# Ledger of designs, part 6: miniprotein binders against C2 domain-containing protein 3 (C2CD3)

Target 1, 169 residues: C2 domain-containing protein 3 (C2CD3), of Homo sapiens (Human) (q4ac94r1171to1339)
Amino acid sequence: SSGLLDVGLRYRRSPRTAEGVLAARTVSISVQIIRACGLQAAAKALAEREPALQFSATVGVNASVTTHLSFLPQGEQRRTHPVACSFCPEFSHHVEFTCNLVTQHCSGEACFLAELLEFAEVIFAVYHENTKSASDIISIESCKEYLLGVVKVPTKELLIKRSGITGWY

## First folded at step 3 (miniprotein)

Design s8 (from e2 with K7Y E9L E37W T44F T46I K74E)
Fold by ESMFold2-Fast, scan of step 3:
Order: structure tokens, then C-alpha cells, then sequence
Structure s8 (fold): chain B 169 residues (1-169), chain A 80 residues (1-80)
């Protein structure tokens, strides 16, 4: 599902080692999640199966967004702070993914990243956060989440566009 | 970080919506992390706020009570 998130993506090169060309280097991928919109349909569909979500389907969802780079482990994903009670939440969220790349004696680094970005994507998952009952809210770590939508943005243009990628997806 | 949970019991879901929106706006101005949801089992609107400043958290709680009382709702707060 696209047209749900207003995002920005930028590729930035930032060497982090004194070892230079033959050692591990880093590149930063900057991700901005500006806002989401149009969450009413997803909330209503969820509320049909989950009576506890009927209030949120009327009032607004408690939305958070996870960001996952398809070529990085799941443990590297990021999450926005939740924005409560809105079908068009404003996140103004910025994160950077620092990728440690290992160069080899001949070039290596640029070749590896360019190939990854040609077929990779940034995966945004939009969730509603809710609790099951009053007893569950006593445990702040047992907050239940419900998937509202998924947005996938291809990364192939990050090396082509110096200004990056910005828009609704 | 500290977390406070605010339980609001009000006359209707429409009123709870207005309370939630106003509390959310004020908490956001204070730079607090906020989550809100309705628990149909208990009838409470539940607002959880997290932050590093006890003073700002207390300010948010006091504001929530003031807003809720204007709408005839009851508020109970717990430190988590």
C-alpha cells in the first residue's frame, strides 16, 4: 500500500575509520518520516475484527512507524515515537542508518553498496498501538500493536539523485 | 525516564475524544512521548506519557485533570 507516508531518503558517505581505503568504512542512509495520512480505512478494517479498536477507528489511531532496510538485519530497524489519536499523524522523525562496509584490496566498497541499492528497498510498517485490557497497561512492555499498512520505497535512485528521494509513498 | 498513565472516565466517547485531543496537544508542546487508547473492558480512555523531566510530567498530569474536569470526566494517575 502506497500514498500513505510522506518520506525522505538520502545517501551520505561518511568515513569512520583511520584505516582508510583497505579497512571498514561507513555510509549513512538518512530516513525522514514526515507524516502519514489516510489511516481511517485501515483502522476501520481492523476494528471489524477487533472490538477493542472501535474507539480508535472513530477517534484516531496511535500510530508508530518502523523503518527497515531490506539488506540489514531486522535488529537494525528503527521505530518512531507514537503519535496518538490521529488519522494523519505528524512524526517529523529523522534517523540515520550507518552501514559498515568492508572494502577489499581492489575497490569493493562502492561495488557492494551500488549493487545492494539497485535491488533493495526501505520498508515502512505503520502500526496502531493499543492495550488488551486495564491489567495489561500496568505492564508498559506488553503494549499490543496492530499492522495498519506497509510502504516499500525502492533505493535504486539514491545514488543517482544527490538531493535524495522525497514524496508520498 | 519516567512513565505516567492517566485514566480518564467520561460521559461519552465523543467527550473522551475531545479530552484526548486537547491533552495530546498540550503534552506534545512539552516534548513528551504520548500514547492514547480506549479500553472497552473498563471504559477508560488511557493516556500514557513518558519523559525524563518529573516537572514536565507533573505539568502534563495537572493539565489533563483540568481539561477532563471541564468536560465532567474523572482522572486517575499512576506512576509506572
Amino acid sequence: as target 1 above (169 residues)
Amino acid sequence: SETFTIYVLGPSEEVLREIAERVLEEARKLGLEVTVWYDPETGFLIIRVTGDSPEELEKAVELAKEIAEKYGAEVEVKRE
Scores: ipSAE 0.006, ipTM 0.347, lowest interface PAE 10.5, mean pLDDT 71

Design s9 (from e2 with T3L T5Y E33L R48W T50I K78E)
Fold by ESMFold2-Fast, scan of step 3:
Structure s9 (fold): chain B 169 residues (1-169), chain A 80 residues (1-80)
Amino acid sequence: as target 1 above (169 residues)
Amino acid sequence: SELFYIKVEGPSEEVLREIAERVLEEARKLGLLVTVEYDPETGTLTIWVIGDSPEELEKAVELAKEIAEKYGAKVEVERE
């Protein structure tokens, strides 16, 4: 089925960094956020729910995507720039998460990366941004974000599929 | 630390996936560091093992061989 986000995920290994006590290898989890589609329904629902936003749901939304690995701390999340006035924004945005083979769960416990990836997911949150009227420019609240949707992609297959995972979610 | 890799060729992607899952599960129980990669272009599963001792590497290699052979897969072992 057509999902909201067209994404790509890939597990990429870096050259070994030797460490005597516990072998830690650095690998990269590459995330490509290609595009979104079908944002009309979410935009209409948002406009009806939040009339103070004063935006036109007929021309599009200012969409941005926040990417988060479920086992990493909040500070490790990444965000795209917003794409203006579109229900089918193209982001063409790439982010990389650097992980050690023996890493730390956000709870502070040391875990094997393979164990974490077996149960983890990449979380994409799609937001509408800058919904306040120009007449409210002085307000700090003018940059408030509004959730349009959430997409979760399991990471289990990243260790198994060399070429990665791609498609609509 | 030393790196070793094990290439596994099997009858199907489904079988290679099962081998990968079993190897990861058993390595976890033994405290061995392994990661796996499947290349659909070549139909090959590569198991990477990391150890600070020859004993760790040997255990990981034998574990992978034992599991792969159970599924009728061919195994090649190389040092990097």
Scores: ipSAE 0.000, ipTM 0.178, lowest interface PAE 13.6, mean pLDDT 68

Design t1 (from e2 with R17E R28D E33K T35R V36I)
Fold by ESMFold2-Fast, scan of step 3:
Structure t1 (fold): chain B 169 residues (1-169), chain A 80 residues (1-80)
Amino acid sequence: as target 1 above (169 residues)
Amino acid sequence: SETFTIKVEGPSEEVLEEIAERVLEEADKLGLKVRIEYDPETGTLTIRVTGDSPEELEKAVELAKEIAEKYGAKVEVKRE
């Protein structure tokens, strides 16, 4: 198995707050990025395209992961801190995405949420950051990002698993 | 299938509610799939209309714009 990311997804609904079409409710998607693994091949391919990054192919990459929910604007994208010099970085990263929904004359928000999640996905992009430090040092400046891989996780399984989904992708 | 995204900014939440109700009623008559999202922080109503016929979709988008404009709302349309 060559899964790139060990992740977990969970959703939560807030109760209806008012009557009418704008009886807004909050839908929250919880995303956990535990670790990445098997970055050796991507690192070697990257170094072949970018010779200045040959050192990273030998000792490890400075990996960070961006998370994008397909039904939210690109501006809601989140990013982990980079982890230095590793082919199997551990992020232990958790973020929550909030979306306000409204529906009219629907018997259940589960049905509306089912339609939303049926075709949505969570998009993870794994990057090598060309930086002098990948720790939480203040004033870190990232000069350029190099894409190592993309993982897409469909959200439709959240409809059948109230506890969420977890695994390597 | 094709989708159009319509963002509506209105003078009040009450007006946006009226717009949303009427858009849903008209979409049901035309057999179109409509998803509505409301952000109370920005006062923005986002309407996504999905259908198999570009002609029917364009007509539905035009209808939604007419409804919103009659209530004094601003409309932005994007094809996706």
Scores: ipSAE 0.012, ipTM 0.257, lowest interface PAE 9.0, mean pLDDT 71

Design t10
Fold by ESMFold2-Fast, scan of step 3:
Parts: C-alpha cells; sequence; structure tokens
Structure t10 (fold): chain B 169 residues (1-169), chain A 85 residues (1-85)
C-alpha cells in the first residue's frame, strides 16, 4: 500500500554507430535503492513462519536487496550490502546496467530494447540475512537469507519521463 | 584480446567525424578492430561526444593506437578520456 522501497530509475540512450549497426547502440539503466521502510510487518510475518527468528522492536532486521531486470538472466542480478538491525535501512546503493538496443529476451527472439522496456520491470527482492555473532557456531545452516518482500517497478515510464522515475514502491 | 575505450568530447559533429576517420584509418593499418559511436544529446540532437573502442591481441599496437588517437584529438582541441577494459 504505502510502499516498501524508495528507489530511483534512469534511462539514458547513449550512442549510434557510424556504421549504422543497431547492436552497437547502447543504453544505460541506472538503479538507485535509497532506503526501505516499514519492515516491521514483513519481519512479524517472517517470525511467524520461522520461530527461530524472533525480532525485537528495538533491534530490526538485517536487510539486503537484489535488483533484477526482468529481461536479463538471473546471473545479471546485483546486490546491496546488508544493513544491520533496522526496520528502515538506508542503502544509498547505485548500480548501472548497460544494454544494447537490440537484444534477445527469454522467448529466444531478438527485439529492440526500447520495445522490450515497454513491457519489462525491475524486480527488487528484500531479504533478511541471518547474522552470526562471535559466540555462534559457524556453519552453512546458520548462514541463510529469508525473503521479506518483492517490489516490481515497470520500466514503461522510463520511455516517457525525462528525469526518470523516483518514489516509493 | 584487449580493448581500450577512448572517449572524445569536441565542439561539433564534423570535428568528431574527422577525428574518428583518422583514428579508424591509423588503427586499421595496425591490424586492430575499431568500433566508433556518437552520443546524441536527446534534448538538442547535437553530437558532441565520440566513443572509439580499439580491440586487438598486441599490447604494443594497442598502446600505439591509443597514443595516436590522443595526438589526433589534441590537434583538434578535443578532450580525451581513455579506459582500459
Amino acid sequence: as target 1 above (169 residues)
Amino acid sequence: SETFTIKVEGPSEEVLREIAERVLEEARKLGLEVTVEYTIDPWTGEVTTLTIRVTGDSPEELEKAVELAKEIAEKYGAKVEVKRE
């Protein structure tokens, strides 16, 4: 309802080739993750599913965010550093994706990136990371991430707005 | 293969095109692959930035091409930025 993530998106169409080769044209998609807020509800829901994870109102969660462009492979995902003990973590994270105007998407057909952006989205997944203390036994089982929420931002408006997209989603 | 990216900022499209043509000519003589791109200001339609990518297997020839590109751009009064990829 109110929005989970404060983000910013920008689209910059960069060059055209002297030879007129479309695949050599590039665009830059800049993604900013400024902060998350109101993670109390997500933390409470997680604690109900995972009794071993009890959250205090004074402690918070250890949040990190992954960014995924819907038309790129999962291997092209980016991640923030985790922010410890907060229900309103500030990430101040910036990442760029450089894409050709002509690319292949999941259906195996090539299309112009601009056409693809009309139907695509940026997918943000917010996780709680299990933090080890100096007194904890270090093992793979105690190093897990838990999904808190997913935010999807359509890229269609990047083709329309000069200053990009910014706000809570 | 190694690639160097040369970004040139100049006063006009005509000057940038002249720089690109001379760099392409010299780099191809050295057996290097060259890609040229122009950046268009979306608000004005002006072209004031040129990106040249030079690719090859010989570090010596790549360094020579980069140095020639800097020399050519400098003679036209253009600003040059070089990045190794």
Scores: ipSAE 0.000, ipTM 0.081, lowest interface PAE 18.8, mean pLDDT 69

Design t2 (from e2 with R17Y R28E T35E)
Fold by ESMFold2-Fast, scan of step 3:
Structure t2 (fold): chain B 169 residues (1-169), chain A 80 residues (1-80)
Amino acid sequence: as target 1 above (169 residues)
Amino acid sequence: SETFTIKVEGPSEEVLYEIAERVLEEAEKLGLEVEVEYDPETGTLTIRVTGDSPEELEKAVELAKEIAEKYGAKVEVKRE
């Protein structure tokens, strides 16, 4: 199979008046994570690196996905709820990132959003969560995350594709 | 006072709005007055730039043209 994640990206600016749009000074970047699939290979590779984990054909992973826009701070990162026991988890997860049309760069220089999108990407990190909770009558709660894969989707097409970017990555 | 009218036709409404934002920012830095109108029937963005300095006006028009061309938009400039 090709592609790990079925995702959708959309640049959302409500059509109204130019004056209204200019006054807003922001735009929404919509991200939809529909599902992941084919996690068997990634799980097998992870098990070889982390011998504490074991997988079988009838048992999946507890997968969650983080979404990060490459030009935003890590603190703006979002995460799905974990989906248990599946090699093809369905997330049906939707988030929006509110972005300023003009932002400050780390260098102190101002950057326009359209310029940032030319070279930016949406970074998805898929994790296996090996978590024990108090609901399982375990007095010690622990959470350890294991990276299964990383998917990077370029954003440069968002400004010229009205339907957005959709597909497996 | 002198006025220049800049008409922009681009690949999408989102791109036209981005062009307008950048042009407004540059014109504001130059102390110029700017009016922006979008016509959804024709898909045309019209930017009117007014000021007392021909040098600043010409600079703003050139920047607007460069910005629009960078986004793949077609630009037509007229003096009023």
Scores: ipSAE 0.000, ipTM 0.206, lowest interface PAE 12.8, mean pLDDT 70

Design t3 (from e2 with E13W R17L L24Y E33R V36I E37K)
Fold by ESMFold2-Fast, scan of step 3:
Structure t3 (fold): chain B 169 residues (1-169), chain A 80 residues (1-80)
Amino acid sequence: as target 1 above (169 residues)
Amino acid sequence: SETFTIKVEGPSWEVLLEIAERVYEEARKLGLRVTIKYDPETGTLTIRVTGDSPEELEKAVELAKEIAEKYGAKVEVKRE
């Protein structure tokens, strides 16, 4: 299960405003999901948990990955397109999250993004999408997903590495 | 590790935001860990800077004072 995803994370800051004049400032956090690998072990564990599911060495799984920034609402998570019949799917997926440099909580306290990133993580959830008997899109998307694994990547180094964070996680 | 707490009171939220951004940039260049909090009720910005190098910590504190002073903000420093 370790080393499931080949990912890249990058921090891009908007230009600063004129001195003494401040505008709302945003940052883009760039997320790349290049590929997953070694899904055989996860698929085997899933089949033991869900006996109706069977995976052959030839067929593989129908994998998709969700990306969630731990400090953003669940509604802002993203998902790759599924890659059918593979234990080493290539996604070549790129997505950006727009974040405010400073946010204010409902409690009235404001947090600087740097503080959030110090203790935050990017959470990748890898799913198998079971399409065996579903012909309805609603059934596929809402009732037939099975978790294969979770990968968490800390964000604390995003602010100090200009080239970003990349590698297998 | 050593930690310094820098409390900043300024004329406006926009000024405090500028101070926070500049202080964070300078502390990051020095390899220091930074947490920043703003209390809208008191109008106080609290910057905590943590690191293992006394020289870099002292430099970050002095830069924070200079930046805050440039924007007309009041600053208090405390060593934890």
Scores: ipSAE 0.006, ipTM 0.282, lowest interface PAE 9.8, mean pLDDT 74

Design t4 (from e2 with R17E R28Y E33T T35Y E37R Y38F)
Fold by ESMFold2-Fast, scan of step 3:
Parts: sequence; structure tokens; C-alpha cells
Structure t4 (fold): chain B 169 residues (1-169), chain A 80 residues (1-80)
Amino acid sequence: as target 1 above (169 residues)
Amino acid sequence: SETFTIKVEGPSEEVLEEIAERVLEEAYKLGLTVYVRFDPETGTLTIRVTGDSPEELEKAVELAKEIAEKYGAKVEVKRE
């Protein structure tokens, strides 16, 4: 409900033939991350939780966003490049997830994509990247990345709206 | 609440997927709760539609039959 991310989601399939039969067995789920905004509050909250973390809350954060489809393995996760020193970073990031029309739920059962999308979510995680804290001894991810926020967008309406889902989340 | 179970048998998985998406789209427009299950072993699509309005449920069932028949699929409907 914080309005953290300006995103777009689109479900794209092969064109239907005269009989309604699909030419290909796959679909593309298009994800666009246009920008994040209002990161001031998240940055201040992070500084309170991580007293050792040094960054200028008046200058901004180094933000990156990961995209995860809830029914796909974690390994299919995508990430934007970081945008330095901004509380309203513009990513202009576009990524596609290619899915089979009949695919496996993470539990291993074969399901129509339509079944999965009814209960699935696109999960966006927004991070601050502090490269100065990277260490050879500690995993680079344990020192480099700090969670600023999480946005979950239900995929249910992708089946209804050909234009997709667009807006702030 | 009342529930109808619609079983669809079609010429291919791609066609069943198309039928499922179109039926879901129409049922959501009617404000109904829909559950869709594909059984790859039998090649059968099962659609369960639940709601409080018999009129809206009947419309959803009629639309499902029409959509499936357009794609050459066989439809079996059961009132629960």
C-alpha cells in the first residue's frame, strides 16, 4: 500500500489461429520496472535497524530491484542494475519470463499456467547496495545488500486484461 | 454458496489452456469464484465455479459450454 514501485505486467501469447489453436506452447510474462519512489522512509528505517551501516540519508540510496514469480524457482529471479544516490531511481528495466502453457508448480505438479496465475504473485524486492561493505570473509551479499522493501503484485488480473497491469505498488 | 463442476475434454493441451483462460475471464466478469485444474494423465480440464447467484452461475456454465464447443471440446457439467 506504500506506492513504492511503478511497474507494468503483461501476459503475451502466440497469436490465435482461425480455430483458436495456439502456434506455440509458450507464453511470455513481461515485467517492466519503470522507477521506485519515496525511498526516504525505508532508508531511515534501515539506518535504525543497521547502526553500523554508513550512507547519507540526505543524498539517497543505491537501489536495485529483484523480480521473482512466486511459482518459478528462485534461480529464475532477475535483477536491475543499481541506480546510485537517489530516493526516486529510474530503472527503465524490462524483462521477460518465458513459461510453458503447461508448466510445473514449485511442488512438482504439472499445471496449466492459468491455474498458477490465479493464485500467484510477482514479488519485487528493493535493496540498497553498499559496495564499500563488501568483504572476502563474509558473503558479499551479507554486507553488500540491505532490504528496503517488498512489493507483491497479484497475477490474477493478467488473465482478464490484455493491456496488462500498470501502476504504483 | 452453490458450485458447478465443468469437465472439458479437448483435442490438445493448448486448446484446453485456451478454453480455461477464456472461461476464467468470463467468470471473473460475473464476480464468481473459479478453480481450474488440469490433469495431464487423463488430459481433462476441470473448472469449478462457485457463487451465491444461480443466475450468474448458469450464465458462466452456458458461456463455458459455448466456448468449449467452439473449440471442438466435449463438456460435462455437474451441479454439486
Scores: ipSAE 0.000, ipTM 0.294, lowest interface PAE 13.8, mean pLDDT 72

Design t5 (from e2 with E13D R17D E33Y T35E V36I E37T Y38W)
Fold by ESMFold2-Fast, scan of step 3:
Structure t5 (fold): chain B 169 residues (1-169), chain A 80 residues (1-80)
Amino acid sequence: as target 1 above (169 residues)
Amino acid sequence: SETFTIKVEGPSDEVLDEIAERVLEEARKLGLYVEITWDPETGTLTIRVTGDSPEELEKAVELAKEIAEKYGAKVEVKRE
């Protein structure tokens, strides 16, 4: 009954030096987007809301997913390639976010990344990409995106779970 | 000078890295010298803290232990 996206999250740091100096280190947050499912209802709603799209909600959607870490700028979001004509698209998409261990969450304040992860989330937005493509002679429209759904996954468990977080959200 | 050795065995390598970072930050605020060695194969972090003020050193050791225990790590402390 629940769950639009099958995802995985992992947290890994670079090894530390043995000296007593406070040096900036990086951490990698690994995000896998395995698949989406159950897009029939969203597709039907989109077709009724946007009749000018002229797509058949019975054959599937052209789905792509954006990934955004809540404490990073929007410019650092990532997007999958679109998967055509499917209600259960398989993305098998893997991205890495490299973050400082100490960063500023709000103006003037520095926080350890682990403290930010206790309150942060990974935000996935699922879109239908509608393109009225053209031959190499005529191009009539550019790609336009339509939101199908949003999934938010808390990052708190990454601090204490070696295997990371995996499941439907 | 006094030296304490703190051995930390944690639930994950990522947690051990976080403990090390927080310990270094707190030691720096107190003007203490800290040497940290890392063995990811055994899941062990060894922290040696040296200082001239016994009171501040004991306080730093207690803080390090508190930080490690907050993350579910096992801690062993030894005075050298």
Scores: ipSAE 0.000, ipTM 0.127, lowest interface PAE 12.8, mean pLDDT 68

Design t6 (from e2 with E58Y K65E K74E V77I K78Y R79V)
Fold by ESMFold2-Fast, scan of step 3:
Structure t6 (fold): chain B 169 residues (1-169), chain A 80 residues (1-80)
Amino acid sequence: as target 1 above (169 residues)
Amino acid sequence: SETFTIKVEGPSEEVLREIAERVLEEARKLGLEVTVEYDPETGTLTIRVTGDSPEELYKAVELAEEIAEKYGAEVEIYVE
């Protein structure tokens, strides 16, 4: 009933012509990252591990969210802009994943989207970004990120609601 | 869940009609109940497939997608 992240998921399949014994199809998975809330507890837990971040536990965190589809390469991961100093950041962020699926193998076996979606998941990782102020050097270097939480949404649930799924996780 | 909804958007009403006929024929072979609606305002065909077997429902959805794809139509699938 309570969760960390308010998201929406939907999928759409684009038309493709079959090609002999191998038919490839394109699927678009739409992900909305609406907001996160209740980050006080996560920030407190983080500050207990990282004393230098104690101030963030009382003021707010610089939260960003990464989205990863379990059946796509890590390089296809997407990330929101960080929202500064908030325990309930609003992202209103939309991303779309496009992937090609094989509908039939050369062995003659069919590959069904429903079977793929039954075992896959969308992985959201919420981070606190230790970023310098805008007046400092904006080095988009791999500054250390601090994990606040992970939310895994089974892709089987993309087929559960009339226009996808939406809710807190 | 016993009902899957398939929304189809295609190049013409006549093509959507052919898609509906093919899907109805295949779903009937699987022992499924099918209803279809056409919305002239949006130009979309909505196919609802109802049954007791999740396996047959998943198969019907994949067949509907294959049929629509053959006719160059776009498909969106979700559960009611």
Scores: ipSAE 0.000, ipTM 0.201, lowest interface PAE 13.2, mean pLDDT 66

Design t7 (from e2 with E62D K65Y E76R V77I K78V R79T)
Fold by ESMFold2-Fast, scan of step 3:
Structure t7 (fold): chain B 169 residues (1-169), chain A 80 residues (1-80)
Amino acid sequence: as target 1 above (169 residues)
Amino acid sequence: SETFTIKVEGPSEEVLREIAERVLEEARKLGLEVTVEYDPETGTLTIRVTGDSPEELEKAVDLAYEIAEKYGAKVRIVTE
């Protein structure tokens, strides 16, 4: 399949504590972001929307990617380092999310992670980061970010495929 | 020894019995102690796994998911 982002997702059922029965109650969701490609159209659209950026849509973007699991809080999202001046940035980014196998609802009933994954998705947001300073002096100036695209990958197949989910999305 | 509980829901009692038999056979090979119970009112197979280390319990978790994938069953690890 054609797409914006080359990713890999794996569900690993490894214990995370050395304390007896609790060892079996956590799992790891592994996320790999290998590269993005085909950012030319998004870059041109951004240059038209934000002429004040003064970046050249012909040389590339400063791309970073955030990863968000739809059933976790926004505070649990992760971000790659930015890759400068490219339409096909390579991130080689790998992160793991530690998830409890069982969570509790407000009603007090338990919900198993497999039930959450049946309807959940991993949300990747690709941004252009406008760098405000290239000085050797550490700047306290914040970077402005601009959305280039969003990729959503369903998690239901993580339970079926032990090898995980890989490909362009 | 540490014990955790796995609940399995399948399409029929016959399928759950087959799952139970396979679990007992594989658990023996893995050195795990397992007991199974079937509740016909809820249609739920309850598997209790006893292990002495986190590594043994990890094998039990992998076994439960292999069963779910093989038979299209739903697996839950119960909070106790």
Scores: ipSAE 0.000, ipTM 0.111, lowest interface PAE 17.3, mean pLDDT 66

Design t8 (from e2 with E58D K65L E69Y K74T E76Y K78E E80T)
Fold by ESMFold2-Fast, scan of step 3:
Structure t8 (fold): chain B 169 residues (1-169), chain A 80 residues (1-80)
Amino acid sequence: as target 1 above (169 residues)
Amino acid sequence: SETFTIKVEGPSEEVLREIAERVLEEARKLGLEVTVEYDPETGTLTIRVTGDSPEELDKAVELALEIAYKYGATVYVERT
């Protein structure tokens, strides 16, 4: 009830022989960003700061063992399209990330998946997408100023729950 | 008997149908039982492969994953 964001997480479990295709060094993590709610206060704060801007919300996703390292690939799949004029926007964003387990955190060796998921979080950042008056430089600063909320979902449950985890966070 | 369930998401219905046909063709060459179901409401293709030979069954699953991945689809595989 007090959650800001309705999300789902699941990692793909392959049988032993299917590992021949994706063995040792990769894993797939499925992420759903379904909807947000309760953005009224954030939108009001934005309107007081930037009265001429039309409100629009988007969500970016990141996953890391600690907050400084991401193990999700970079790219467009990390962000929903913006939804304008809604305090409870629906995104229906679903994407599967193919993650390389050879990372800086593991000194270039393949990381053990269980160790990564045991201590990792998927971080969702909800922010205003300035689509009206932004140049490239102004757009970057606008995103920083217009952060609406942050949701952190631990991944340790994915080690034991094959159906994944879902709910408001 | 042992069954593998493969759920395929992402591509257009036309591509999912092509994936299904290729998987059916390969599995039949191995003498395996295969059923395919497409749910237009969820956009999900479900492929079930049944057999008593773990080696051939596992090979069919591996081929299905390879085919789906080649078409840019995402796949979940479940043993029952």
Scores: ipSAE 0.000, ipTM 0.069, lowest interface PAE 20.7, mean pLDDT 60

Design t9 (from e2 with R17L E21Y R28E T35K E37Y Y38F)
Fold by ESMFold2-Fast, scan of step 3:
Structure t9 (fold): chain B 169 residues (1-169), chain A 80 residues (1-80)
Amino acid sequence: as target 1 above (169 residues)
Amino acid sequence: SETFTIKVEGPSEEVLLEIAYRVLEEAEKLGLEVKVYFDPETGTLTIRVTGDSPEELEKAVELAKEIAEKYGAKVEVKRE
């Protein structure tokens, strides 16, 4: 595996004084998905299993990316808009996750965000979206998605690096 | 009553503020009075813990050291 996604992660606290932070009780985790590249190999492999996708393997895929923080529920997942017909799509996607500094368990157990981040990861899943023409779309089942790749970025250093985590993953 | 002053120097502002939040919550569970001061010019965090029980105060100091060490921060403790 090599770098498929150009991403950026940042841990934000505002205001940045101890007094203000203690009052706020929440932080933001900023996620940027700048671009993907090198999707040709994945598209070719996909087309070998799905002959209907042969066109996408030659000219480009309709790529979208989902972002999931491993310690948040699946329902908090975010998704980019799809970028049509490209093996190196530019998303310029920016999303923020608002996280509590302390989470409460049903049994009264408290879990600190810093502890969660030590063992957590941000999971990016890259999909190809294959849809019929507008006149032929009758049901959701006419819209299909195919997994092209998965990128996992550890959050362990997120609290330590002031400028955040950035690069190809 | 007795007071301990805990000075923390860490790898980043975000880490220091996280340490401050955690120490404040844990010390309050021990029934201690906690005051936190952050100096953005020097990048240092000062935590003052006050209480009537020497045993609980010592617990708070050890807890602060444990939390700070987990984040790679340096700790200096002074008894008032």
Scores: ipSAE 0.000, ipTM 0.222, lowest interface PAE 13.9, mean pLDDT 74

Design u1 (from b3, 15 letters changed)
Fold by ESMFold2-Fast, scan of step 3:
Structure u1 (fold): chain B 169 residues (1-169), chain A 103 residues (1-103)
Amino acid sequence: as target 1 above (169 residues)
Amino acid sequence: SDEELKELIQKLKELVDELRKAIEKGDPEAVEKLAEAIEKLMEAVAKLYEKGDPEAYEAILKLFTAVLKLADAIEKGDPEAVKRLEELIKELEKLVERLEKEG
């Protein structure tokens, strides 16, 4: 549900110099993930869904958050460090996505980034990271993730609010 | 279309006039919104030259960068920044006229 993540989003043209803009032709989308809260229900549901995991929903979760901009490839997804044993983890995570002023839709047509932001969203996925005793040589499943929730924040207001978008989502 | 370019430049001039009025009234939200609209229209003008004329595209981006440098002064309500913005829009108009004549 809404109110799970405390986030901030900003669109900024950096650098703001003639040489930098002409040479780089890029902008930054700044994403801040401050904290999550209220993960108890998701943890309980996970324990019921994955009984073989032997996860105790009373202790907390080892939470991490992935950030995905809907118009960018999955390979440009970012992830926080996991925060152990908490239903209200503090991430204090800040990342910047460097984007070209002119990019392409999946159809291959060129367009300005501002046009993409009108209909795009930032997708946050909250996971429990299960750590298992396993050798790097022996097991490829040594660290498995389980989805706790998804938060989507529209980017259209980034173009009209210089202060950006901030709040619980 | 050349007609579409002239319309975009006319809209830019109108937005700068509205920006000046918003600053005079002390409306920071209107100032932010108008500054962003001006930036969007400058990007639209640049886009028209991107595919066929990289030299013109770079010249327009240079003007756009000068507009971006004024953003902080505009937010502070500096009337000299608004006058400079008006000058940049006139320079854009002259550049577009020159580019049309050359090609």
Scores: ipSAE 0.000, ipTM 0.147, lowest interface PAE 14.6, mean pLDDT 70

